# Ledger of designs, part 28: miniprotein binders against q9k998

Target 1, 230 residues: q9k998
Amino acid sequence: MAKEPLIRVLLIEDDPMVQEVNRMFVEKLSGFTIVGTTATGEEGMVKTRELQPDLILLDIFMPKQDGLSFIKQIREQYIDVDIIAVTAANDTKTIKTLLRYGVMDYLVKPFTFERLKAALTQYEEMFRKMQKEAELSQDSLDEMIKQKQAQANMDDLPKGLHAHTLQQVIERLEELDEPKSAEEIGRDVGLARVTVRRYLNYLESVGQVEMDLTYGSIGRPIQTYKLKQG
Short names: E, the ipSAE of ESMFold2; O, the ipSAE of OpenDDE; V2, 0.75 times the mean of E and O plus 0.25 times the DockQ between their complexes.

## First folded at step 13 (miniprotein)

Design h30 (at its last fold request DockQ between E and O 0.44; V2 from the best seeds 0.70)
Fold by ESMFold2, look of step 14:
Structure h30 (fold): chain B 230 residues (1-230), chain A 117 residues (1-117)
Amino acid sequence: as target 1 above (230 residues)
Amino acid sequence: TPELEDLIDRLEKMIDLLEEKLERAEKNPDDPEEVKRMLWVIYMLASLIRYLLEEAKSGDPEAVQRLKDLVERIRDLIKKIKELAKRKGDPEAIRELQKIEKLLSEIQRELQKMEQS
C-alpha cells in the first residue's frame, strides 16, 4: 500500500516565540507537515487559499484580525479546512462561540506539549479513518455501519464531536429535500468534508440519519445522507 | 537522532532568546504583557523538555545531559523572573510562575528516578 499522506498544517499566530514553539510541537509529531506560518488573520486567509491546508492551528487573539472573524470568513466562503483554536482566555462565551463555529478542539495558552499531542492525535485518527472509508467496498461499508449502529449507546457525544456543530449539521439535514453527500453538506455549512462525515456517521450510528449509496455511470458509489423519516 | 538533536538545538536557541529578553527587562522596565508571554513560552518549552527527557532516558545520554542543562537554565530564568515579579507586585506573573515551578518539580522527580536506576 501507499504511504499515508501527511496532514498539511497552517499555523496562524502573531507572537513569534509562541509560533516557534507551536512549530516545534507540531514537527515532533509524525503524520503532520507545516505548509506555512502567518502572523495575521488577513495573511492567513490568503495563505489558506494558496496552500489549501487540511488543518489550521489558529490563535484567536490576533491584533489585526479577530480570530473569530477569520473562522466566520472560512465558513462563509466554504473553504475546506479544519480548525483547532488557541485562546488566551477560557471564558465560557468565547468557548461557546468557537464550538458554534465548529472547531475541532480548543487550547488555552499556555498549553503543554502533551495537550497539543492529544488534540492532534485525536484529529489524525479521525482524518485517517475518513480517508480510508471511500476505499471500502459497498458490502464492507454496509457491514461496518450495521455493527456500529448495533453498538451505539451514548449519553454524551463521542470524543471529538461537539453538540453545537452536530446541531448545525442536523439543521442543514432538516432543510434538504433530497439526500446529499458529505462534501455537499459540508459546503453548505462551511465545514470540511472529513469533519462533516464524522458527524454524519455518528448520526447514522444512533439512527437519526440514513446513508445511501448513489451509483454513477463511472467509478465508485457516492455516499449520500438524509434524515431518517421514522 | 538527528531529529532530536535539531529540537534540542532549537530549544537552546529559544532559551538564549528568553535570557536576552530577561536581561533587557532587568535593566529597563517593560510591560507586564511581555513578562506573561515569556512565562507562557517557558511553560510550553518545559513541557516539551519533559517529554524529550522521557524519550531519551534509555538510549541517548548526551541528549539527556543537554536537556538537563536546559532545565537548569529554565530554573535560573524563573528565579530571576520571580524576583522581578515580587518587586513589581505582579500577582498574575506569580500564578504563572507557580505553574512552571510545579512542572519543574515533576521534571526533577523524574530525573532523580533516572539516577537511582
Scores: ipSAE 0.785, ipTM 0.897, lowest interface PAE 0.7, mean pLDDT 81
Fold by OpenDDE base, fold request of step 18:
Structure h30 (fold): chain B 230 residues (1-230), chain A 117 residues (1-117)
Amino acid sequence: as target 1 above (230 residues)
Amino acid sequence: TPELEDLIDRLEKMIDLLEEKLERAEKNPDDPEEVKRMLWVIYMLASLIRYLLEEAKSGDPEAVQRLKDLVERIRDLIKKIKELAKRKGDPEAIRELQKIEKLLSEIQRELQKMEQS
């Protein structure tokens, strides 16, 4: 079988330690190769033109250049590169702006390895599909759009998690006005607290759920869970 | 695997750098942003260690032991940072510490399962 070409990744991150962690995460995945790293958006523009990466993992909160301005420049120059944004902020205004500039995904710092893996796996699926199909059907386009919205690939579920059960947990979380405990969510979906907690931990690891500690008046802190508001 | 060994070596180097940074931060407490960045890195590293431990469950006992040792080093880092954060009253650091402590507790549960298997 002809070995499919690796996806060429450029990393743009000003923090050397975060950059190294991002490198370690990407290099753990077999479908990708890092073709360069930069600490600034200016250098990032130079390297994007020079290296012609398929994908940029971009920190948008670099101190010298607004990563939004970088994305804008990429789009204004009609550079055919995909961007996954890394952000320290989860503000709706920034996220909406990123989406308008056509980013593939966004990761809130700090993110887990599993969250980056999910983003890159989804990107790889899309990338490989577009390489194989010169023309996309409406159904293929709709599937790609849905996959961009679909946060949980069934194939990437940790051992002992089931897609159907995950969907039930997500659906229940979507209905929550307030954060709930794993015990409460478990009662609502007919699952044991320990079982639900595994799904919640997974969803937290992929950046879908936020966990808060609620300190009751008397007792151990209770972990409460809610969907991250996009 | 050589790839796993290389990755563990890189994890060890990152933890060494974090320990050095923490020692500097304890001497010069005036950069709360540095502590925050350290906590982010620790969180990310701990997530990778968790993943590697899951992959290594049936694999390389030496790699598993090295990863366990890294978890203990992270636990010690977090204890020191927690003491520092309490002294400074940094609520953001406390939130990030709680996330890391949760992740460490998950790793500990996985390790316990591996020891029972």
Scores: ipSAE 0.787, ipTM 0.913, lowest interface PAE 0.5, mean pLDDT 85
Fold by ESMFold2-Fast, scan of step 13:
Structure h30 (fold): chain B 230 residues (1-230), chain A 117 residues (1-117)
Amino acid sequence: as target 1 above (230 residues)
Amino acid sequence: TPELEDLIDRLEKMIDLLEEKLERAEKNPDDPEEVKRMLWVIYMLASLIRYLLEEAKSGDPEAVQRLKDLVERIRDLIKKIKELAKRKGDPEAIRELQKIEKLLSEIQRELQKMEQS
């Protein structure tokens, strides 16, 4: 049987001893592999393009180029890579700035092995869930196609919609006292607005949901949704 | 396991490097940031040693002994760095040393519990 793919990690850390300790910590964890190590953000950008890592452990405070500039460049170039920040600062302002840049987590030097393990374990759970959701989406679509004559609920779903997610959206709608936007509903069920809107559009098309247009002071109509009676 | 043995070997090499680096730091008094980085590394390594001791205690007495030896080497490093930090009057290094000493005390309590069983 094939192993699940290892999460490929790039280390960007200017201090050689800290770099080696980080390497030892990551390699102790069975789900991860170090694909590269660099001492500068500039070299790190080159290696990110070359190696296409899943995750970067990024030192924020490097002598010639700070990690914040690196993160901005990654974001501006739309490079699909996750970042866990490593920082010497424990002040609220720095931490809030890192979170605004969309880092997956942050580690304050010196950190324990247990703290790194917790951060990487949480990241691995998210990574594996995303992989399995993509695979399960394909499997669910295959099952819908195969069972088109057997299960009416699944037969009624368009390509790309899943019964479990649909149920999650319906349950939230049942709890509403007033119409809510796709963004508000998505926030409540932990789904992206665009995803929830697809399910709401489907539910509206089959007459299960009523869509209202609310004209705000800005003049742009806002679409809100609620369950129909009957 | 071979994986645990390899990791302990790497820990031994890191502590060797820290011991060499301390000797060099004693000769280069103008690099206070170097001592701080050494303390960070020592703290991080000590936490991994604590984790590995828990892992090894159920079936690898040789690994446990090697890890205990590394804890004692870390104690000696900390003692020497503490004297260096006191001479320089470095409050930041003293704070980092206190964190490491607390972790070493936790490790020592765990080791004593293992001996009682």
Scores: ipSAE 0.816, ipTM 0.922, lowest interface PAE 0.5, mean pLDDT 80
ESMFold2 (binder alone), look of step 14: mean pLDDT 78; pTM 0.768
OpenDDE base, look of step 14: ipSAE 0.782; ipTM 0.909
ESMFold2, look of step 15: ipSAE 0.769; ipTM 0.894
ESMFold2 (binder alone), look of step 15: mean pLDDT 78; pTM 0.768
OpenDDE base, look of step 15: ipSAE 0.783; ipTM 0.909
ESMFold2, look of step 17: ipSAE 0.767; ipTM 0.893
ESMFold2 (binder alone), look of step 17: mean pLDDT 78; pTM 0.767
OpenDDE base, look of step 17: ipSAE 0.781; ipTM 0.909
ESMFold2, fold request of step 18: ipSAE 0.777, 0.773, 0.766; ipTM 0.898, 0.896, 0.895
ESMFold2 (binder alone), fold request of step 18: mean pLDDT 78, 78, 78; pTM 0.777, 0.769, 0.772
OpenDDE base, fold request of step 18: ipSAE 0.775, 0.782; ipTM 0.908, 0.911

Design h31
Fold by ESMFold2-Fast, scan of step 13:
Structure h31 (fold): chain B 230 residues (1-230), chain A 116 residues (1-116)
Amino acid sequence: as target 1 above (230 residues)
Amino acid sequence: TPELEDLIDRLEKMIDLLEEKLERAEKNPDDPEEVKRMLWVIYMLASLIRYLLEEAKSGDPEAVQRLKDLAERIRDLLKKIKELAKRGDPELARELQKIEKLLSEIQRELQKMEQS
């Protein structure tokens, strides 16, 4: 039971199985409704004009139509619609371009329901505030921008990496008095070695963890990890 | 409940295995893109089931109803993925069967909660 108007969402996604899952995710959120789904950017452009959605969930890496071209066309034609981008690749240049085009958020697939819910909940807060023609003080605007920046930082996580699991790995690293291998850390936190290695590689890539090579009597060194002091 | 905690734990273990499978598939250029997309869908669905189970554990009757409403749609999608997987990845088809079994056990526990 919705007391206020539902946010009308158009889904543009070329993969029919991913499309169905995204539809299920959005439909489980009480503030939102799917008004249309399309498999191509060309059809998506037609439906955007016909249905006038509030929000588009847009797959960027469609084989039939480039999502970046779709966004550019929407902006060049002055079509008033918000976009949350969905991407399959950690292409930093593409992500920076998306942010420059003023997308509301971006999601890296496969994403969890929790991640989509967080993005759409944040969007709903912004949408409702604008709908009420509320006077936006500088403090209020600053808060909205900070929330969006925090969400964008979470979106920087590579596919398959989740904030909760990342925090679990960080907390274990904080408890270590000496560097440990991915296998040792994984055993400590109850995660597969392969899984924890992905989080450690990510943390090393963003400068939060340093990797050391430890030599034994074997010819190949073992990689060990610890939090950076700074 | 202890039963819901067991189901959540089993689901988390399945999610971990799916993440490992996804990493292997992404590194192998010979793996069909369709198989990778099937793994994405399964992973995403598992996260939704996990979310609804956590809410149901809190005693939220709306969460219980939401999971029940989604159960058939999830089952239909899993059946479709399994048919596609049988021809390309028999191991994935076996993993899907395990997920279907887990979903059935979840549905039974939710039904019991209605009458508690």
Scores: ipSAE 0.580, ipTM 0.781, lowest interface PAE 1.2, mean pLDDT 75

Design h32
Fold by ESMFold2-Fast, scan of step 13:
Structure h32 (fold): chain B 230 residues (1-230), chain A 116 residues (1-116)
Amino acid sequence: as target 1 above (230 residues)
Amino acid sequence: TPELEDLIDRLEKMIDLLEEKLERAEKNPDDPEEVKRMLWVIYMLASLIRYLLEEAKSGDPEAVQRLKDLAERIRDLLKKIKELAKRGDPEAIREAQKIEKLASEIQRELQKMEQS
């Protein structure tokens, strides 16, 4: 009986013409509404708290405070908002950094209307599914998050590492109350210690996991691992 | 539809602004980065015009004509930007070549719009 709410979008873009084109693109699509537009990250933070948007379309190459700093601040403050990044860079390192910050998608300037439409359509499908499943099952929501993370992790994995296995290791790390050894993690996910060690070393190299020395018993140091907050 | 008419009006205003900015850049070439941003906007607008042309072909001849007129104005802007890049500052030779390449890529996309 009730109309579904529009997805509320905040635009953060310093160039007035690019800002207006993005506005036209978003407004052409049904299901979305622009609740605000800002030219700086500082104003973007204020408007994010004030307007509580569902989605931010964020330019990461702004003067002064860049978009990466903005994303980091949003995450550190536990603000519940999704981000699609807009970047001028198309190199693998920049893209991997954005994905590590948990952006929903990224657009490389100049992008077509069709590319933005594809990104927003995919986001809308996820948004509606999450709303529906929030009432039904915690497991369903966890599965969606797991699938999205597996897709991101498929990007340029080192030889011998598989996305499905990487996701199993990450999922287990997310469940931990305290740091665990590679052997303990391996036992929990049904993998050999040496196999899990390869994935943990990869995750450490990309800054997602930190290793520490701890004692299971006095006088016996062991290497333990946990997810890095940033 | 009223929504399509409003969007075409906004496209026209954006192209008007681009033409004004280019006229100013031709007289006082201060910022190669501004020309690059103009090319980004042109590319993005061209893609939306292409999308709207396909939509309007289903029954709005007036909208089709207005969109074709806007596509022609964008082609003219690209020609002028290419010419500006060729006459540019010797210090900006690398940027001029990049701008000319991007403008040529956009011109090819506009040609595809005409054939659709």
Scores: ipSAE 0.721, ipTM 0.821, lowest interface PAE 0.6, mean pLDDT 76

Design h33
Fold by ESMFold2-Fast, scan of step 13:
Structure h33 (fold): chain B 230 residues (1-230), chain A 116 residues (1-116)
Amino acid sequence: as target 1 above (230 residues)
Amino acid sequence: TPELEDLIDRLEKMIDLLEEKLERAEKNPDDPEEVKRMLWVIYMLASLIRYLLEEAKSGDPEAVQRLKDLAERIRDLLKKIKELAKRGDPEAIRELQKAEKFLSEAQRLLQKMEQS
């Protein structure tokens, strides 16, 4: 019967009118709250650390195009935040880069309120599933601690990641004879694709996993993952 | 509702600002990026107005009237900006082609709003 937590959103958008429209769109939706707005990537990085948002709505098509560098910096520093990209560009290089950095969705300007609502509704469903999975993982971790099997300091893991789930992902990766997608790995361990992708992104950030793009006959690249061989 | 009233107030402020920007742009038409951004904002606002009109359709006659007034102002802005975008050089023609797609979609949204 407890109130569901609001998804905390940071807006990064250089145009003040577009920023206000995005704020109005997000605030129209129940379940979300705007915790801050910034006009530059530099300010956005500061606010991301200060406010620790769940989601960033990020304009990629800024005059300096620092939106892509912002994503790179977030991922290199393994800051635990989800990103929905807002872009005027639809070129293949930009799309490939967004895929590599694991954005949750991307919106092409100008977009309708209905399109943003669809993106945020889908994200909310995934966010709620992640919370449910995290609660189950915590129960499992509590059992391991009670048995004195786990002495690891959980403070070493970023916000939203749990040791039990990380171990499940690592164990599955150890069994792979070829690279697999986040969706395939998720199916194998019984976790949502978005959840598994977060763990894979963490493992890649700490150098334990490598990600490759696989091209099919249809031309669409698919991200695949495997443990780094030493 | 207080939420709807707040959104309508914010929409009015945005449209007031767009009208001011348009007046300034008419005096300095050499900024195709500014015109494009105005078209983006108008397209996005038109979609929200349409959504709000559908929600308020028979529950709040005052809100419906205010939203329809805003839709008319948006329609007038689109017409004026379209004419402003047609002015200029060969470089502006390429930008106009992109804007024309936004205008066509916005025009479709405005036609749907007229039926609500």
Scores: ipSAE 0.713, ipTM 0.829, lowest interface PAE 0.6, mean pLDDT 76

Design h34
Fold by ESMFold2-Fast, scan of step 13:
Structure h34 (fold): chain B 230 residues (1-230), chain A 116 residues (1-116)
Amino acid sequence: as target 1 above (230 residues)
Amino acid sequence: TPELEDLIDRLEKMIDLLEEKLERAEKNPDDPEEVKRMLWVIYMLASLIRYLLEEAKSGDPEAVQRLKDLAERIRDLLKKIKELAKRGDPEAIRELQKLIKELSEIIRELQKMEQS
C-alpha cells in the first residue's frame, strides 16, 4: 500500500467458484479493492451506475445477456468505466470485437494468478499516469470553462473527457501518415495510453476515427487508429 | 501475516468445495462440462499457491507448510480428475488433454518448490 487511491473493481461472473477465485486474485493485489460482485449483466449495469467502479472484470459468457451485449450498452451510453474481459474464447472475431469496444485487456480462462497480476499491474501504471495528467490539465479546464461561459458554448463530452485534450488528440491524428496505437499517440501528445484510449474510443464511437487490429510478430493484436475520411 | 493467513483459509475452503464436487461427480459421471470447470478452478488455484509459496518461503514456516499441504491436495485432485476424464468419450478426453498438460506443468513447478 501507498498513499495512492485504491482502484475500485466490480466483478461480473456467473459461476460462484470462478467468482471467488477472481476475488482472491484481485484482493491479493494491494492497489485494488472489490466494491461489488454480480452474477448477471443486468445486475452489473445497475451496480456500475450505483458504485461507479474504475474497472470491471467481466465474464463474456453469461446466460440471457452475454458480456458483449453488456460492453455495447456501456459504450453506447458513454459510461466512464474501463473493462477487462474474461473469456473462454480466443478466436479472432471475439478478440476483435472486445478490442473494438475498447477493453483494456482480455484474459482467457483458465488464467494464472501471474497473468491477472500482469494485466492489473499494467492497468494500475496507466491509471496512475492518467490521474497525474488530469491534475496537470486543471488550468486548461478552467480556461475552457471561462471561454464557454463567454460564448454560451456547451460541451457534451462524457464525464472525464476534456475538450482541450480531445483537440490535442485530433491534431496529432491529423499529422499521422499511418495508423498508430493509443500508446504511440499518447507518447506523442504526452498522455497515458489509458487516457488517450478513452478519447480515441469516443472519437471512434462518433465516427471521426477508425480502428484496425494489427498483428505483429509478437502475437498480441494491437489496436491502431486513424482519422476517418468520411 | 494476517492477510496471508486469511488467503490460505480461503484456499482451504475452495479446495474443500472442489473435493466435495469431485466426489459427487464420481457418483454421477456423465457431465464433462462440470469436470472442465473444476479443472479451470484447480488450474487457477494452483497458480496462486505457487505464487504464495515463493512469497512465503522467505520467512513464514507455518504458511509454507500449509501451502505445501494444499499443493498436495491439488495433486490428489488432478489424479482423480484424470481418472474421471478417462470415463468420458474420446472427444471429451481430447478437450481436457491440453488443460491437464498445463496443470501438470504448474504441479511440477510446485513439486520442485516443495523439495527446496
Scores: ipSAE 0.732, ipTM 0.861, lowest interface PAE 0.6, mean pLDDT 78

Design h4 (at its last look DockQ between E and O 0.47; V2 from the best seeds 0.70)
Fold by ESMFold2, look of step 14:
Structure h4 (fold): chain B 230 residues (1-230), chain A 116 residues (1-116)
Amino acid sequence: as target 1 above (230 residues)
Amino acid sequence: TPELEDLIDRLEKMIDLLEEKLERAEKNPDDPEEVKRMLWVIYMLASLIRYLLEEAKSGDPEAVQRLKDLVERIRDLIKKIKELAKRGDPEAIRELQKIEKLLSEIQRELQKMEQS
């Protein structure tokens, strides 16, 4: 059988220990090869042109160049490379910007090997489908995009959480005029407070939700939640 | 396999570096970002160790033993970092909780391997 061409990966990560862990993670996966590693976005631009990687694993927060500006430059210069973003902060504003610039996936540090494996496995599946077709069709492209979205959603949830229920909680949060408690949100979506707390804790852990203490005129402060704005 | 042995060697080197970095942090304890970065690395390494244990359990007992030894070294690191985290950042406490959950999962898998 003809061997599959390796997907060529450039790592852009300023922390040398995190960089080495990412290297170990990627090198454990068949189908991928690391063609370069850099600690800065400025050097990353140079190496992207020199090495022409298929995929960049990019740390968004770097001292010499903001990772968002790196992505902007890549897109404005029409450099044909896919990007999976890595971030230490995953607020709603950052996520919206990443999605606007068309990253393939985003990972919040620290992430497990299984999370990176899932992201790269999904990417490889798409990469191979596009490579096999002599001519792209709209239906094939739409299928690949929808498969990526569905697979990443299912693979990212902790055991015991369900995508449908998570969506219900997110939709209620999007409707809020002001922060609400887990009890209030639970009543609105038909879930017990304890159950809603599990979903809200997850959303906070991935940076989509902010928790705050709301101090009323009477009684103990309560924990309230809202979508992270920026 | 040679690839598995190379990864275990690199894991050992990373844990050596973490132990050295922890000694430095104990001498200069007022750098909470350094503690947080160590916890990030530990969490990521532990997840790879968990994966490699599952891969090695049926065919490479020496690799399993080396990985078990690394888990014990990580436990020792976490015990020491807990002392540092009590003086610092609430985010470090949250990261410690994630690591302890992962180590508990690894321990349960190791217990299953002993009964087999």
Scores: ipSAE 0.762, ipTM 0.890, lowest interface PAE 0.8, mean pLDDT 80
Fold by OpenDDE base, look of step 14:
Formats: C-alpha cells, structure tokens, sequence
Structure h4 (fold): chain B 230 residues (1-230), chain A 116 residues (1-116)
C-alpha cells in the first residue's frame, strides 16, 4: 500500500518553548509533518504562501498580530488551508468569530497532548476521506455537516468542551456494543479519563448518555457509559 | 524505539531549559508572564510524559525509568515555582493546581505499573 502522504503542518507560535512542545506533539503523530514554524502572523502569511501547508496550528494571541486578523486575511485571500486555533482565552465572542472563519478546532492553552492528538486525529480522518473520495456520498456529507453543525452549536456547550471532541466521544460511543468506562473510552479516542468524563457528564446531562455503575471484584463501582437508545 | 528515545531526549532538554529559566526567574522575580508560560510548558510536557508512560506499559523498562526521572524533575520544578508564586498570582496558582492534578494522575499510573 502506498504510504499516504503526510499532512503538512505550519506552526505559528511566538513562544519558542511552546513552539517546540507543539512540534513534539505533532511529530509524535505518524500522519503529520511540520514543514515550517513562524513566530509572527506576518511571517506566517509568507510561509503559508511559500510552503502551502495543509494545516496551520495557529496561536491567536500573538503580541504583534491578532490571530483573528490572520485568519481573516487567509480567508479573504481564498487560501486553501485548514486552521486549528490555539488560544489562552475561551470567551464566547472569540470562539464565535473563529467558527465563522471556519477553523477546524479550538484549543485552550495549556492543552494536553491527548487533546491535540484528538484534534489532529479527527482532522486526519476528514482529510483522508476527502482525498480518497472524488465525490462525497450524502452520508459522508452529512457527517461533515454534522461536524460543522456541532461547531455551530458550540454556543450551547459548557466552557472547556469542544464540539469536535464531543463528536469524537459520541462516535466512539456509537461503536460500543457494551457500556465502557471513561478510561476505556479515553484510551480509544486518545483522551485523558478526566477529559472524557467531562464530555460524558455533559452528554448525560443532556440525556444522550446513560451512566451505569458496574461493581468490579475490588469493591469500587466503575462508572460505565453508553448512548441512550432513542 | 529510537523514536521514543529521541522524544525522551527532547523532553530532557526542555526540562533543562525550564530549570535554567526558573533559576533566572528566581533572581529576577518580576515577570509573572514568564512564570505563567513556564507553567504552561510544564503542563504540556507532563501530559506527553503521561501518554508515553501509558504507551510504555508493555515495553521498555529503560524508557519508563527515564520518564519517571523526568516526572521527579518536574515535581522539583513545581516545588520551586510554588515558592515563587507564594507572592499571590491567582493565575499561576490555578495553573499549579492543574499541574499537580496531572502529576497525581501520573503517579497513579506509575503505581498501577508497579503492581502489574
């Protein structure tokens, strides 16, 4: 099987140490390669045109340029690049603006490796699907639209939950024949147990997930989760 | 694997840089933003170490030991930063609490590995 081409990533981050950590995180994933790094949005625009990356991992709180202005400029120029936004702020106004510019995901600093892995894994799935299918089936389009609609419905998500990660958790729950623990689900989707549990608790609160208590041999009840059959 | 060894080497270098930055910050405590950035980096590094420890459960005892040593170095960094942060930055305190929680999760994973 021909090795699928690596997804070409540009990192835009002003802090050299954060940039290196982001590099380490991306390079740990076999589907990605970093083709460049920049410390400013201005240099980022130059490198985007030069390198033609598939994906930009963008810090939106750079000192010299508002990352929102960078995204706006990318979109105004009709540059075909996907953007994952990284930010220190999780205010609804910024998130809404990012969603309007069609960012693929939104990461709050500091983020875990597992959170970035989740974002990139789901991006890769979408990216590979689009590469293999010259024509998208209605089902494939509906899945993509659901992902975009899940982004549009981010307004209803509790602070620190991301629609994209929520969708990963839902998709994994849809594949479950039996109820699983937050640890098991987390392992399967590449997320920390505590992170997955926040999504599961949300899904439970909105009536989409059922939580059961399984008593294992060691006397501590394990919480297991399954989608509610509608 | 060579890839894991390279990644651990990069983690070690990052922790070395953090230790050097912390020593400078101890001498010039007036940049709370630098301390915050350091805490972010530490949090991110600790998350990667946790992941690598979870992957390594089946394999390389030497890699696991190196990762354990890095966790101890991070714990020592956090102790020193706590001493600096006693000066009352609420944001730094919140980030410290996140790191401490993550370190506690790592410690639980390490304990599970020792019992298996």
Amino acid sequence: as target 1 above (230 residues)
Amino acid sequence: TPELEDLIDRLEKMIDLLEEKLERAEKNPDDPEEVKRMLWVIYMLASLIRYLLEEAKSGDPEAVQRLKDLVERIRDLIKKIKELAKRGDPEAIRELQKIEKLLSEIQRELQKMEQS
Scores: ipSAE 0.785, ipTM 0.909, lowest interface PAE 0.5, mean pLDDT 84
Fold by ESMFold2-Fast, scan of step 13:
Structure h4 (fold): chain B 230 residues (1-230), chain A 116 residues (1-116)
Amino acid sequence: as target 1 above (230 residues)
Amino acid sequence: TPELEDLIDRLEKMIDLLEEKLERAEKNPDDPEEVKRMLWVIYMLASLIRYLLEEAKSGDPEAVQRLKDLVERIRDLIKKIKELAKRGDPEAIRELQKIEKLLSEIQRELQKMEQS
């Protein structure tokens, strides 16, 4: 079985036998599931809001609310759902009107299983393509958020640390061929040892600098610093 | 397969319902729209049967036989509906012609299966 989500279909059809045949047709296709069926446009509106289907198979000629009125209401309410129209009419005027309302396809009753399969297969290809485009957009958005977060961290330096001085310390670290103590780095950049140590501790805390303990001849540990690779 | 078996069960139930509706329509022939809707359903079901025969032909002889039986039941329904259509609905006659053509296509496919 496929692990991918099924395309969720709402069926709006007033004839019980046609409704059952359409249900059988859709359920024969592995990529689709019927999440609801209704016999009226009014109930169809309620179920569309409740179930949030991906696709509606909509009978255009229903006794209480015609399908064109239903489509107009869906669009006016900015409900994001795709529609395939099912119609008994094959006249040019009706077809042009359906296309103008942005239906994904239209089926003229009676249609074959092969015709419905073709319509739903084409819809599935479009649906999957739109999902991939949305995923790419989300990846791009996620990357932008990460970049903005990194910039915000630079603006949020701890009290007592200045960006200009931090840059001087980083530039000196970039020139080092071996780890150096805070006192040595301080001498190189013209800053007091205590001041440089504050910046080095910050850089270590954000993962930019690694600290090593070096033992002198007296056995007393000395902290030395260098930029991390990677 | 269990999936195919379940779908054939549903086809049998739909044809049972069509047979019941036809018996009622024979007693109340003043609803030509009901006859037309029955013809639509029969056409749609026959197209699905054609699809399923192609799917079942290489591995499921029991399913093929059940589908063949359903085709024969559809032929019997169409024969009876033709008698109702003699009452002069040109739309019903057109739908009957579509179904007869589909049934002849199914018959040709069944004949090819017998030869393989």
Scores: ipSAE 0.810, ipTM 0.913, lowest interface PAE 0.5, mean pLDDT 80
ESMFold2 (binder alone), look of step 14: mean pLDDT 78; pTM 0.769

